VH-VL binders against Uncharacterized FAD-binding protein C1783.01. Designs and how they scored, part 44

Target 1, 263 residues: Uncharacterized FAD-binding protein C1783.01, of Schizosaccharomyces pombe (q9us28r162to424)
Amino acid sequence: YGIFAAPILDVRVLTNPGAVKRTYNLCLDISKYPLLEGKDWKIGGSFGIMPPNSDAEVLHLAHLLKIPQHELYVTKVLRTNGGRWPTIWGEDKPRCLYTSLYHIFKWCSDFISKPPTKSLIRLLAEHTLNPVEKSVLLALSDFRQDESYCRICTQSCVTLPDILEAFPSCHPPVDHLISALPQLMPRWYSISNDPSLANKRLEMAFTVQEYHSPNGQSRTGICTGFLEDLALAFLKARHDGSLANKKFTVPMFRGVQQNPFAK
Below, E stands for the ipSAE of ESMFold2; O stands for the ipSAE of OpenDDE; V2 stands for 0.75 times the mean of E and O plus 0.25 times the DockQ between their complexes.

## First folded at step 20 (VH-VL; framework fv_ozuriftamab)

Design c3 (from f6 with heavy chain S106T; at its last look DockQ between E and O 0.81; V2 from the best seeds 0.78)
Fold by ESMFold2, look of step 20:
Structure c3 (fold): chain C 263 residues (1-263), chain A 123 residues (1-123), chain B 106 residues (1-106)
Amino acid sequence: as target 1 above (263 residues)
Amino acid sequence: EVQLVQSGAEVKKPGESLRISCKGSGYSFTDYWMHWVRQAPGQGLEWMGIIYPGDSDTGYNQKFKGRVTISADKSISTAYLQWSSLKASDTAMYYCARLGRDYWKTGYPFDYWGQGTLVTVSS
Amino acid sequence: AIQLTQSPSSLSASVGDRVTITCSATSSVRYMHWYLQKPGQSPQLLIYDASNRATGVPDRFSGSGSGTDFTLKISRVEAEDVGVYYCQQYHSYPLTFGQGTKVEIK
């Protein structure tokens, strides 16, 4: 099984260019998806998309952690204490993985879409050299009081990179940081067509989810932002006549299939 | 092949300045944190501070902040520990130590140490 | 700062003896390391992250523990094992060492 790289066949913009919400339709080629014998795709069924972090976000985090770029891609054995990490597949057990820090940050760690936990902030505080910076981080991680954590970290959509930028004397151990970060999780979508009737093409619609960063800049959700970037790149390539020279794929997998018209 | 070679022993008087050095070789000097550790005569080890030679990002144990300056010259792969005004209590062996960089499972130990520089401050 | 207390502070052992050194922390420690400083030498890494032997360290050395209590064991002491053993935490700045355990071999 695993994640299938579904080629994008077409993109349609469903909203006007100045609209408050931006909605797109994607047409995906699932003709080569490895289906188990006796299974098929059904209208109203589900599928998951596994959104990666962007390379820019991964490189920025590596810079903040003082990970040399040449070391980011070195493949080494990683031993886990349990769970299904770094992917949602596999047994919930300790294991050895042959992977890189780049792969972990790109595909496995969610350092953008969720605010850091109080436990993660405590780790950061312990590895902060400046006493004033440390006292602020200790206050944010304080289990006795939640108001500053909620206002600063959750309501303001603060991310791990935001904290590392604001607290330059914070130098956490990378292996502990990776073990404390939540896994990137798939986002689930419904199939809006019947792919068996549509020449094994899957259609889906998505609306871009937006948030504001602490510095006031607009940010998008990981999955819908990833999909929008891909959609816009596809549309540009089609307009420029370069579509045949490029490959646009969506990492996806089949979910449970229920036919709402079967009784 | 990794080596940390420190400057030679120093005998100084109180109030004098001093800079001791630690030259790293056999590895990418700018990609590893360098730490300074002192050992007073007959005493244990005390952590003094760190530097990342790639960007000179520096941190201190508050006990030594304002008493010493940690710096590096990446062009010659050398870290420094410097006093503007020595005290008799600065008499100690001073070690540089490299922080291990296996980001996966090391826990960041001091994997290589210099041979030490004995600093004697006497009136 | 996290204080580390080693026990015993010193000991005298014969070749072949089993030696046990403990390190107790005032608060929980995620990463504990052990170093040996042989007479007239700089410290050398012995055990990292509680239980992993550094490169070239004989298998008679082992480490264990978590939280606040850590142990270094030498299953059969050799003459070359003389020196001062230090534990060191990498959990919270400032980094700290235990006071040392001096091991003499008869």
Scores: ipSAE 0.690, ipTM 0.872, lowest interface PAE 1.4, mean pLDDT 87
Fold by OpenDDE, look of step 20:
Structure c3 (fold): chain C 263 residues (1-263), chain A 123 residues (1-123), chain B 106 residues (1-106)
Amino acid sequence: as target 1 above (263 residues)
Amino acid sequence: EVQLVQSGAEVKKPGESLRISCKGSGYSFTDYWMHWVRQAPGQGLEWMGIIYPGDSDTGYNQKFKGRVTISADKSISTAYLQWSSLKASDTAMYYCARLGRDYWKTGYPFDYWGQGTLVTVSS
Amino acid sequence: AIQLTQSPSSLSASVGDRVTITCSATSSVRYMHWYLQKPGQSPQLLIYDASNRATGVPDRFSGSGSGTDFTLKISRVEAEDVGVYYCQQYHSYPLTFGQGTKVEIK
């Protein structure tokens, strides 16, 4: 398993201005993808995209956690005792990585896609200064009471930043928080064309997912938002003639399974 | 070099107001949490509260909430602890302490302490 | 609040002796620190995050433990080690200290 930076060859907007949803089609160049011996791209198969969190989300979280900007980008050596991190398919072994808080939040930690777990909320509660706020968070983290958690967190798609905003006296330790956050996972897409017949081009269509925070702020899915930003940047570059001077790539990898019913 | 310098000893009567100070130097004062800890005569250490000087975010031990106010003036890198009305039971040594961090392995200890301010309240 | 209980409350040792101080918490603690307050001085950081010596702390000091039980050890106590030792947790607010362990030299 390796992450391949697939160049974007073309972008098409598939929806009209004013449409309820925004849909794009990307053409990816997979001609240089390092396929394993005996493996090939198959229609009906799948590929994964590894999206990062947006800079806006990362900086916002850093602000909420009172991480100074100059500390956010400091490179440090992270030594682990084991695990597959930062990948999902690597060997379970100790690792030595050069990283930063910014990099971890951007590429490794998922703090947007899912509601915080009860255990995470418990951690937040433990580091909440206001007793009223703390009591509320403790109640939400109670495993004996799922109704409130489901109503407030799950149904409302509440994120970690949402909680931190709603509970301003909550100041969790950053290292513990990072350890408690789920890893960013790939988003899977189906291969709907035959790259072998299409000059090793992979066509993908996606619709931008839109969500609203409890306070009404608009947000997009991590992956579809990421792809949209790339798409729009590509279109802009094409329009102004600067495309040749810019690199547009999608971090992706080939799926390991094929559809047994694919032709 | 990181230093925390506190104001001098105070002798007060019950009912009087008091503000003591802690000045930080040798580091970015606005980027670190400052804590107040007291120690009654012959007793152990007791945590009182915290402040983030960058935005004056404060928190208190409920035992002291309403009786003390923690504040900071970031322009002069100084944190304050104040009483509106002192009691005899407020007699203690008061310490300011910086919460250290590196986000990786420190565990957030009090890495630097002031020299302490002795407050004596007697009729 | 998490309560921390140290044992013993006081001890007297001879120079060169091994000293062991324990700290027990009412609930699991992720971050435990140890401080030494020498006579007439402010507390000073000794051990952070259970087992790490602070800058300038001699190697005769060591810390261990996890969960609810933590230990501070002095392999060979010296006259300069006299004072009161405190454990402190940063797991939850309000922050709390142990009651202290007074170490004296015979």
Scores: ipSAE 0.860, ipTM 0.946, lowest interface PAE 0.5, mean pLDDT 93
ESMFold2 (binder alone), look of step 20: mean pLDDT 92; pTM 0.945

Design c4 (from f6 with heavy chain K105S S106K; at its last look DockQ between E and O 0.82; V2 from the best seeds 0.80)
Fold by ESMFold2, look of step 20:
Structure c4 (fold): chain C 263 residues (1-263), chain A 123 residues (1-123), chain B 106 residues (1-106)
Amino acid sequence: as target 1 above (263 residues)
Amino acid sequence: EVQLVQSGAEVKKPGESLRISCKGSGYSFTDYWMHWVRQAPGQGLEWMGIIYPGDSDTGYNQKFKGRVTISADKSISTAYLQWSSLKASDTAMYYCARLGRDYWSKGYPFDYWGQGTLVTVSS
Amino acid sequence: AIQLTQSPSSLSASVGDRVTITCSATSSVRYMHWYLQKPGQSPQLLIYDASNRATGVPDRFSGSGSGTDFTLKISRVEAEDVGVYYCQQYHSYPLTFGQGTKVEIK
């Protein structure tokens, strides 16, 4: 399956003002979704959303990496040595891609939701100028010692930007960094209605996932934060009477799950 | 085209101060790392340190830390290498070199070099 | 720091000879570059990222290798190829060069 840009038809806030959790219902137009012959939408089925990183996060990372803003958007040829990068749908083979650093950081690299691997931390250590900072990064990347890594990186929700800020003398080569970052993965949701009975409209609900960074900054999960931003922008446009002038879409695709008890 | 033009040769006594310069032209000076490389008489190349002129972020080879200061004046596209107290062992040719950045062809070489500044420190 | 050892340290060649220079690293290197310093001149880039010729470098120059072992070859040496050849790693700070290989033409 390819990625479908499903228009948002409606947004409903499911939680009262001031509630501890924020939950929304999205109504999506799937009338133009390309279904395979003999397949249809089913209540309780699944679908995936491909959430991008926010522009704020992409621009912040580019700043930390000293990528000039005019270079960030330049489209050029990128050659791969195999694998399914930059997307999980790609064939495991060498390819030539026309893309930009912006597109890669926006849609392809997960530098927020997963802690840096020890391999990535070793790369950072190698490109760290300050010997004290380098020693700390080397210790975190040590394959024989996991306690410090687990406590600091895994349990404290540390991200690549957090490390780059904490270790200002770390200046990794951008192409090697991109090859070492995990791919951005889809998030799966359940269909809460029967779209074949609801005029090709898909309904879903989501609750915003929140956490705090090690320095106390409030953060949202990549996908639910992305969806909330869309939801709030839609509601604002509806309130302001500007809905007709704007496009709100969710990048999604149908799941392949099948009920094992069906014939 | 891209040019790195260095200041002229210097003859100094031990204990004197010195600042040599490297002026970059033909490219966006603040968008590339600038490195300093030394070559003692009859010897090979030795990396000294680095500066990003856009924000003056600097780094040093620990061998030279505290012996030299690397700086830049981005308003005149010029990088500097400076000693507060020269030693005879500082006698060498000093090169500035630009670090190439090509995120798509995977090249990070020293793509352009200054002509060199010969520093002679003799008692 | 990553040490780079070149072999040979010097050589003398006739025009038309094939020349091979090796560079061995004490640990794996992601980016290896080669420079030529002609007599009385600044170093100039020959090969970047192990195998890519810099702009204007004749096709008689080629580079290969990965990991810890890298090679620079001149298929048919010319009189103008005299000078000192250096390998340089961009894998780990501090950046380092090989000790150099002096090539003389006779």
Scores: ipSAE 0.728, ipTM 0.895, lowest interface PAE 1.3, mean pLDDT 86
Fold by OpenDDE, look of step 20:
Structure c4 (fold): chain C 263 residues (1-263), chain A 123 residues (1-123), chain B 106 residues (1-106)
Amino acid sequence: as target 1 above (263 residues)
Amino acid sequence: EVQLVQSGAEVKKPGESLRISCKGSGYSFTDYWMHWVRQAPGQGLEWMGIIYPGDSDTGYNQKFKGRVTISADKSISTAYLQWSSLKASDTAMYYCARLGRDYWSKGYPFDYWGQGTLVTVSS
Amino acid sequence: AIQLTQSPSSLSASVGDRVTITCSATSSVRYMHWYLQKPGQSPQLLIYDASNRATGVPDRFSGSGSGTDFTLKISRVEAEDVGVYYCQQYHSYPLTFGQGTKVEIK
């Protein structure tokens, strides 16, 4: 399954200013999507979006990890012994990729959407200089103490950056950290229109998910935040007449299954 | 060429204060962790602590915590190790060592070492 | 703290001999390095991350191992290889070294 850069044809704001939640509708052009023979878009089916982490989050993490800016963007050839790409349904084979730390954090690593695993916290603890901080992290990583972990990490939606901020003497090795982080996964959406009847246009509505860090900072979901940024940028370009000079696309792919009960 | 140059040998008495230095050159001093390692006469290597010169983030081996202070002056690319009150047991060779890094090859060794500073504390 | 125990503590070899030094950790270690301290000199990096030779290190030096057991080998020892060898872990703070292995030439 390849990733298709679907052009945005239109954006509508579905909520009024001041609404508790922000909802948008995007119209995607899927006319050039490379459908396999015998496959078609159907109502009730699904499609996946491959969102990146925001630059702000990536740079913030890099700062916390004391990665110099010039090293963050250095291009390297990464040779793997295996792996599926560009989706989890891709072929598992050795790969040779040009990448950077920035690229890995932006497109490959999920360090925001899920709380750190106990295993990851253990890694962090091992590389914590302050003995008090280390002891706390070790306690959190203890598999025998689920209550504390659930209360502090799961219920409060604590992220890796949150932990690194809270424990300033924690300095994990970057390569180990990357290997311990889960892959950034696609977000799934339902097909709610018939593209065959709509000139191969895919309509999608989404509501921006909002979260708060333990220190009260506002954050958005990775995908809905990404889509909102695109939506707002599109609207701005439309307003100032610069749409013709800009390219707005959503990285997406067709779902693997269809709803047998779809009308 | 990366070089770490340490200050000269010191002869002190118990109770005296001391600060020794390690000057880095040939690389971005603020971007690499600097470590201090000591070696008592006829003994092995012992890790003492670290500093990140970019923001002076420091850490210590608990064995030495409270007895030594690690600091850095990034304006002159120099790291320091200091005692407020020396003991005879502080007699040792002291090394500064840069922590190298390769995010792709998974390497974090001490890739460069100073020549060492011999500190002798005796009555 | 992770303790590292080297074996042997000392050895005497003839030029051309094969030398093997082991380092055992009390717990699993992700990053293990080896250093040589020649007489009257500072330690110098030999092997990083268990098996990678540092720049300028002759190919007669090799490293292997994972988890808790690591090995440094010299295929054909030379007179210039005299000194004390140390393993060192970067898995957890505090960082620790092995007690050292003194290598002498007969």
Scores: ipSAE 0.858, ipTM 0.942, lowest interface PAE 0.5, mean pLDDT 93
ESMFold2 (binder alone), look of step 20: mean pLDDT 93; pTM 0.949

Design c5 (from z1 with heavy chain W104S; at its last look DockQ between E and O 0.74; V2 from the best seeds 0.00; counts 0 for: pae E 2.1 > 2)
Fold by OpenDDE, look of step 20:
Structure c5 (fold): chain C 263 residues (1-263), chain A 123 residues (1-123), chain B 106 residues (1-106)
Amino acid sequence: as target 1 above (263 residues)
Amino acid sequence: EVQLVQSGAEVKKPGESLRISCKGSGYSFTDYWMHWVRQAPGQGLEWMGIIYPGDSDTGYNQKFKGRVTISADKSISTAYLQWSSLKASDTAMYYCARLGRDYSKGSYPFDYWGQGTLVTVSS
Amino acid sequence: AIQLTQSPSSLSASVGDRVTITCSATSSVRYMHWYLQKPGQSPQLLIYDASNRATGVPDRFSGSGSGTDFTLKISRVEAEDVGVYYCQQYSSYPLTFGQGTKVEIK
């Protein structure tokens, strides 16, 4: 399956200002979605959204890795040994891609939503100059010390940027780092309306996920944050009358459609 | 053309201070890591430390930590290696070397070297 | 620290001979490079990432290997190839070099 840029037709804020959680509803136009023959949208089915990392996160990571700005956007050829693209239903084969470090970090690498693996931490440790910092990272990467890893990494929602900030003498090679990072995966949502009865419109509600980094900074989920930014931008454009001059789309694809007998 | 030009040979006595320099040209000096490598007479190459001239981020081989200081002046594209108190054992050829990079290929060699600075420490 | 041991420490060859130098690491190395230091000169990059010739390096030089074992080969040694060859790893700090292999011509 390919990635479809679904136009946003409408945005509703479902929570009041000042609410603990922020919830939005998006109306997506799927009328032009290239459905395979014999396939249709079913209530109770699913669809996937392909969110990117925010520019702020990407640039911050680039800064931590001492990647000059002018090199961040340079076109490079990336050769992979495998991988499915653009969705999990794509063929798993080696690929040759024209891309950039910026694009890889933005669309391909998940360095925020998951704690670094012990293997990744080991890599970081090997490229740490300060012996004290190195020893700490080595300890964290030790498979015999799961408690420390869980406490520091998983329970505290520590991310790669957090580690790099906490260990300033850590300077991993960028290519190795990229290879060690997990792929940025789609986020799945359920179809809660019948698009056939709604003029091929897909309604989706989402709540913005919020969490705090170890240093106390507020963060949002990759996907819900992405969607919120789109939602707010849409609302702003609608308010100022510029909506007609802007394009708001959600990168999405049809997932598994279950329960053909559902009403 | 990328060039690393080092300061001239030094003859010193034990206890004296010294600072040698490495000037880079032909590239963005602030964007590449600079390394120092020494070679004692008749011996092999030994890595001493690194600096990122863009923000003066430094690191050291623990063998030399506390005895040498690596610094840089990005305004004149120059890296420095200095001693507060030289020892006879510091007699060696000292090289600065740029760490190259190719993110697409994963290459990080010392692609350019200075001509070396001979430091002789004797009573 | 990752220790690199080269073999042999020295060798003498005739012009046209095949020369083989090995470098063994105490741990797996992802980035291995080779340098040549000609008499009275600074080291110069010869091979990067185990098997890639640096710019200007003749095709008689080749590198191979992975993990802990790496090899540098000269298919037909020339008089200008005299010097000390060093392997170097960038997989872990502190960076380290092999002890060197001195190549002389008979």
Scores: ipSAE 0.851, ipTM 0.942, lowest interface PAE 0.5, mean pLDDT 93
Fold by ESMFold2, look of step 20:
Structure c5 (fold): chain C 263 residues (1-263), chain A 123 residues (1-123), chain B 106 residues (1-106)
Amino acid sequence: as target 1 above (263 residues)
Amino acid sequence: EVQLVQSGAEVKKPGESLRISCKGSGYSFTDYWMHWVRQAPGQGLEWMGIIYPGDSDTGYNQKFKGRVTISADKSISTAYLQWSSLKASDTAMYYCARLGRDYSKGSYPFDYWGQGTLVTVSS
Amino acid sequence: AIQLTQSPSSLSASVGDRVTITCSATSSVRYMHWYLQKPGQSPQLLIYDASNRATGVPDRFSGSGSGTDFTLKISRVEAEDVGVYYCQQYSSYPLTFGQGTKVEIK
């Protein structure tokens, strides 16, 4: 599976200004998508979008981990204890990767959309110097009781950066932390138009997913936030007349086409 | 070229204050954690605490919390270990040690050590 | 805190002997390091992450182990290997060292 950089042909805002939910339509050019012989796009099929973490989130995490900016971008050998990196579908095995911490946090690690696992919280507790902070983290990681974990981590939309901010005496080893984070996974969308009849264009609508962090900041989901940023940049470029000088693409790939009711 | 150079030996009486130093050179001082390790005469090694000189973030082994202060002056690439009131039991060799950052090794070892500062506290 | 117990506490070896030092932890350790403190010197890194030799460390030194049990071996001891060997964990604060193993050469 190759990731295709699908050009954005058009953006429409589907909701009125000031609406509680923000919904956009993207028109994507898939005319150059490398399809296997005899395969085509089907209504009811799927495609995946590979959303990166924002640079702001990557830089914030690096700051919390005390990674200097010059070190963040240096290409080096990184070792994993398992997982399918660098591929989503590769074999689950330990690997040596030649990449940067920036690339890992930008494209490969999901530290925003999923709450930290209990095993990750245990790692954080073990590397926490303040006894009160450590006892809280140990309680959150306790496999015998889920109530506090569910209330604090899942129901409150807590992320790894939120925990590092709240527990300033926590200083985990970066390589172990990377190995413990889940992989950043594609987000799946169904195909609602027939691109073969629509001149090899995909239409997709998305609603921005919002939630509130424990410290009161509004946040968006990784994929819909990424798509909104592209949509707004496209609209700005159209408004100021610079569209011809810029290229807006969505990293995507064709999924399996398994809807038995599509023709 | 990485070097950690500590201040010279000290002879003190109980109740006196003392600050010893560790000057780092040959690397970006503010980008590495610095640790302090104690060795009482004829005894083993004992971890005391850490500092990140870039922002002065500090942490202590609870055994030494309130007994000693760890600090740094990043303008002169120097970390400090300080007592406000020494005890005879503070007699020991004190080492500073840098925490390595080579993620390709999969570890965080103390890769460079100072030469040690002998502190003798006797009446 | 994770306690580290080394065995033996001391030993005397002839040049060319094989030496084995063990380090047992009270809880699982992800990162175990070994240091050598030669007489009158500061400690120096010997083995990191259980089995990797530090720069400039001869092939006669090797490390192994995982979980709670770790081993340092010297395949053919030399006169310069005299000193105290310490294991050290970096898996849970507070960081801790083993009590040391004193190696003397006859």
Scores: ipSAE 0.624, ipTM 0.851, lowest interface PAE 2.1, mean pLDDT 85
ESMFold2 (binder alone), look of step 20: mean pLDDT 94; pTM 0.953

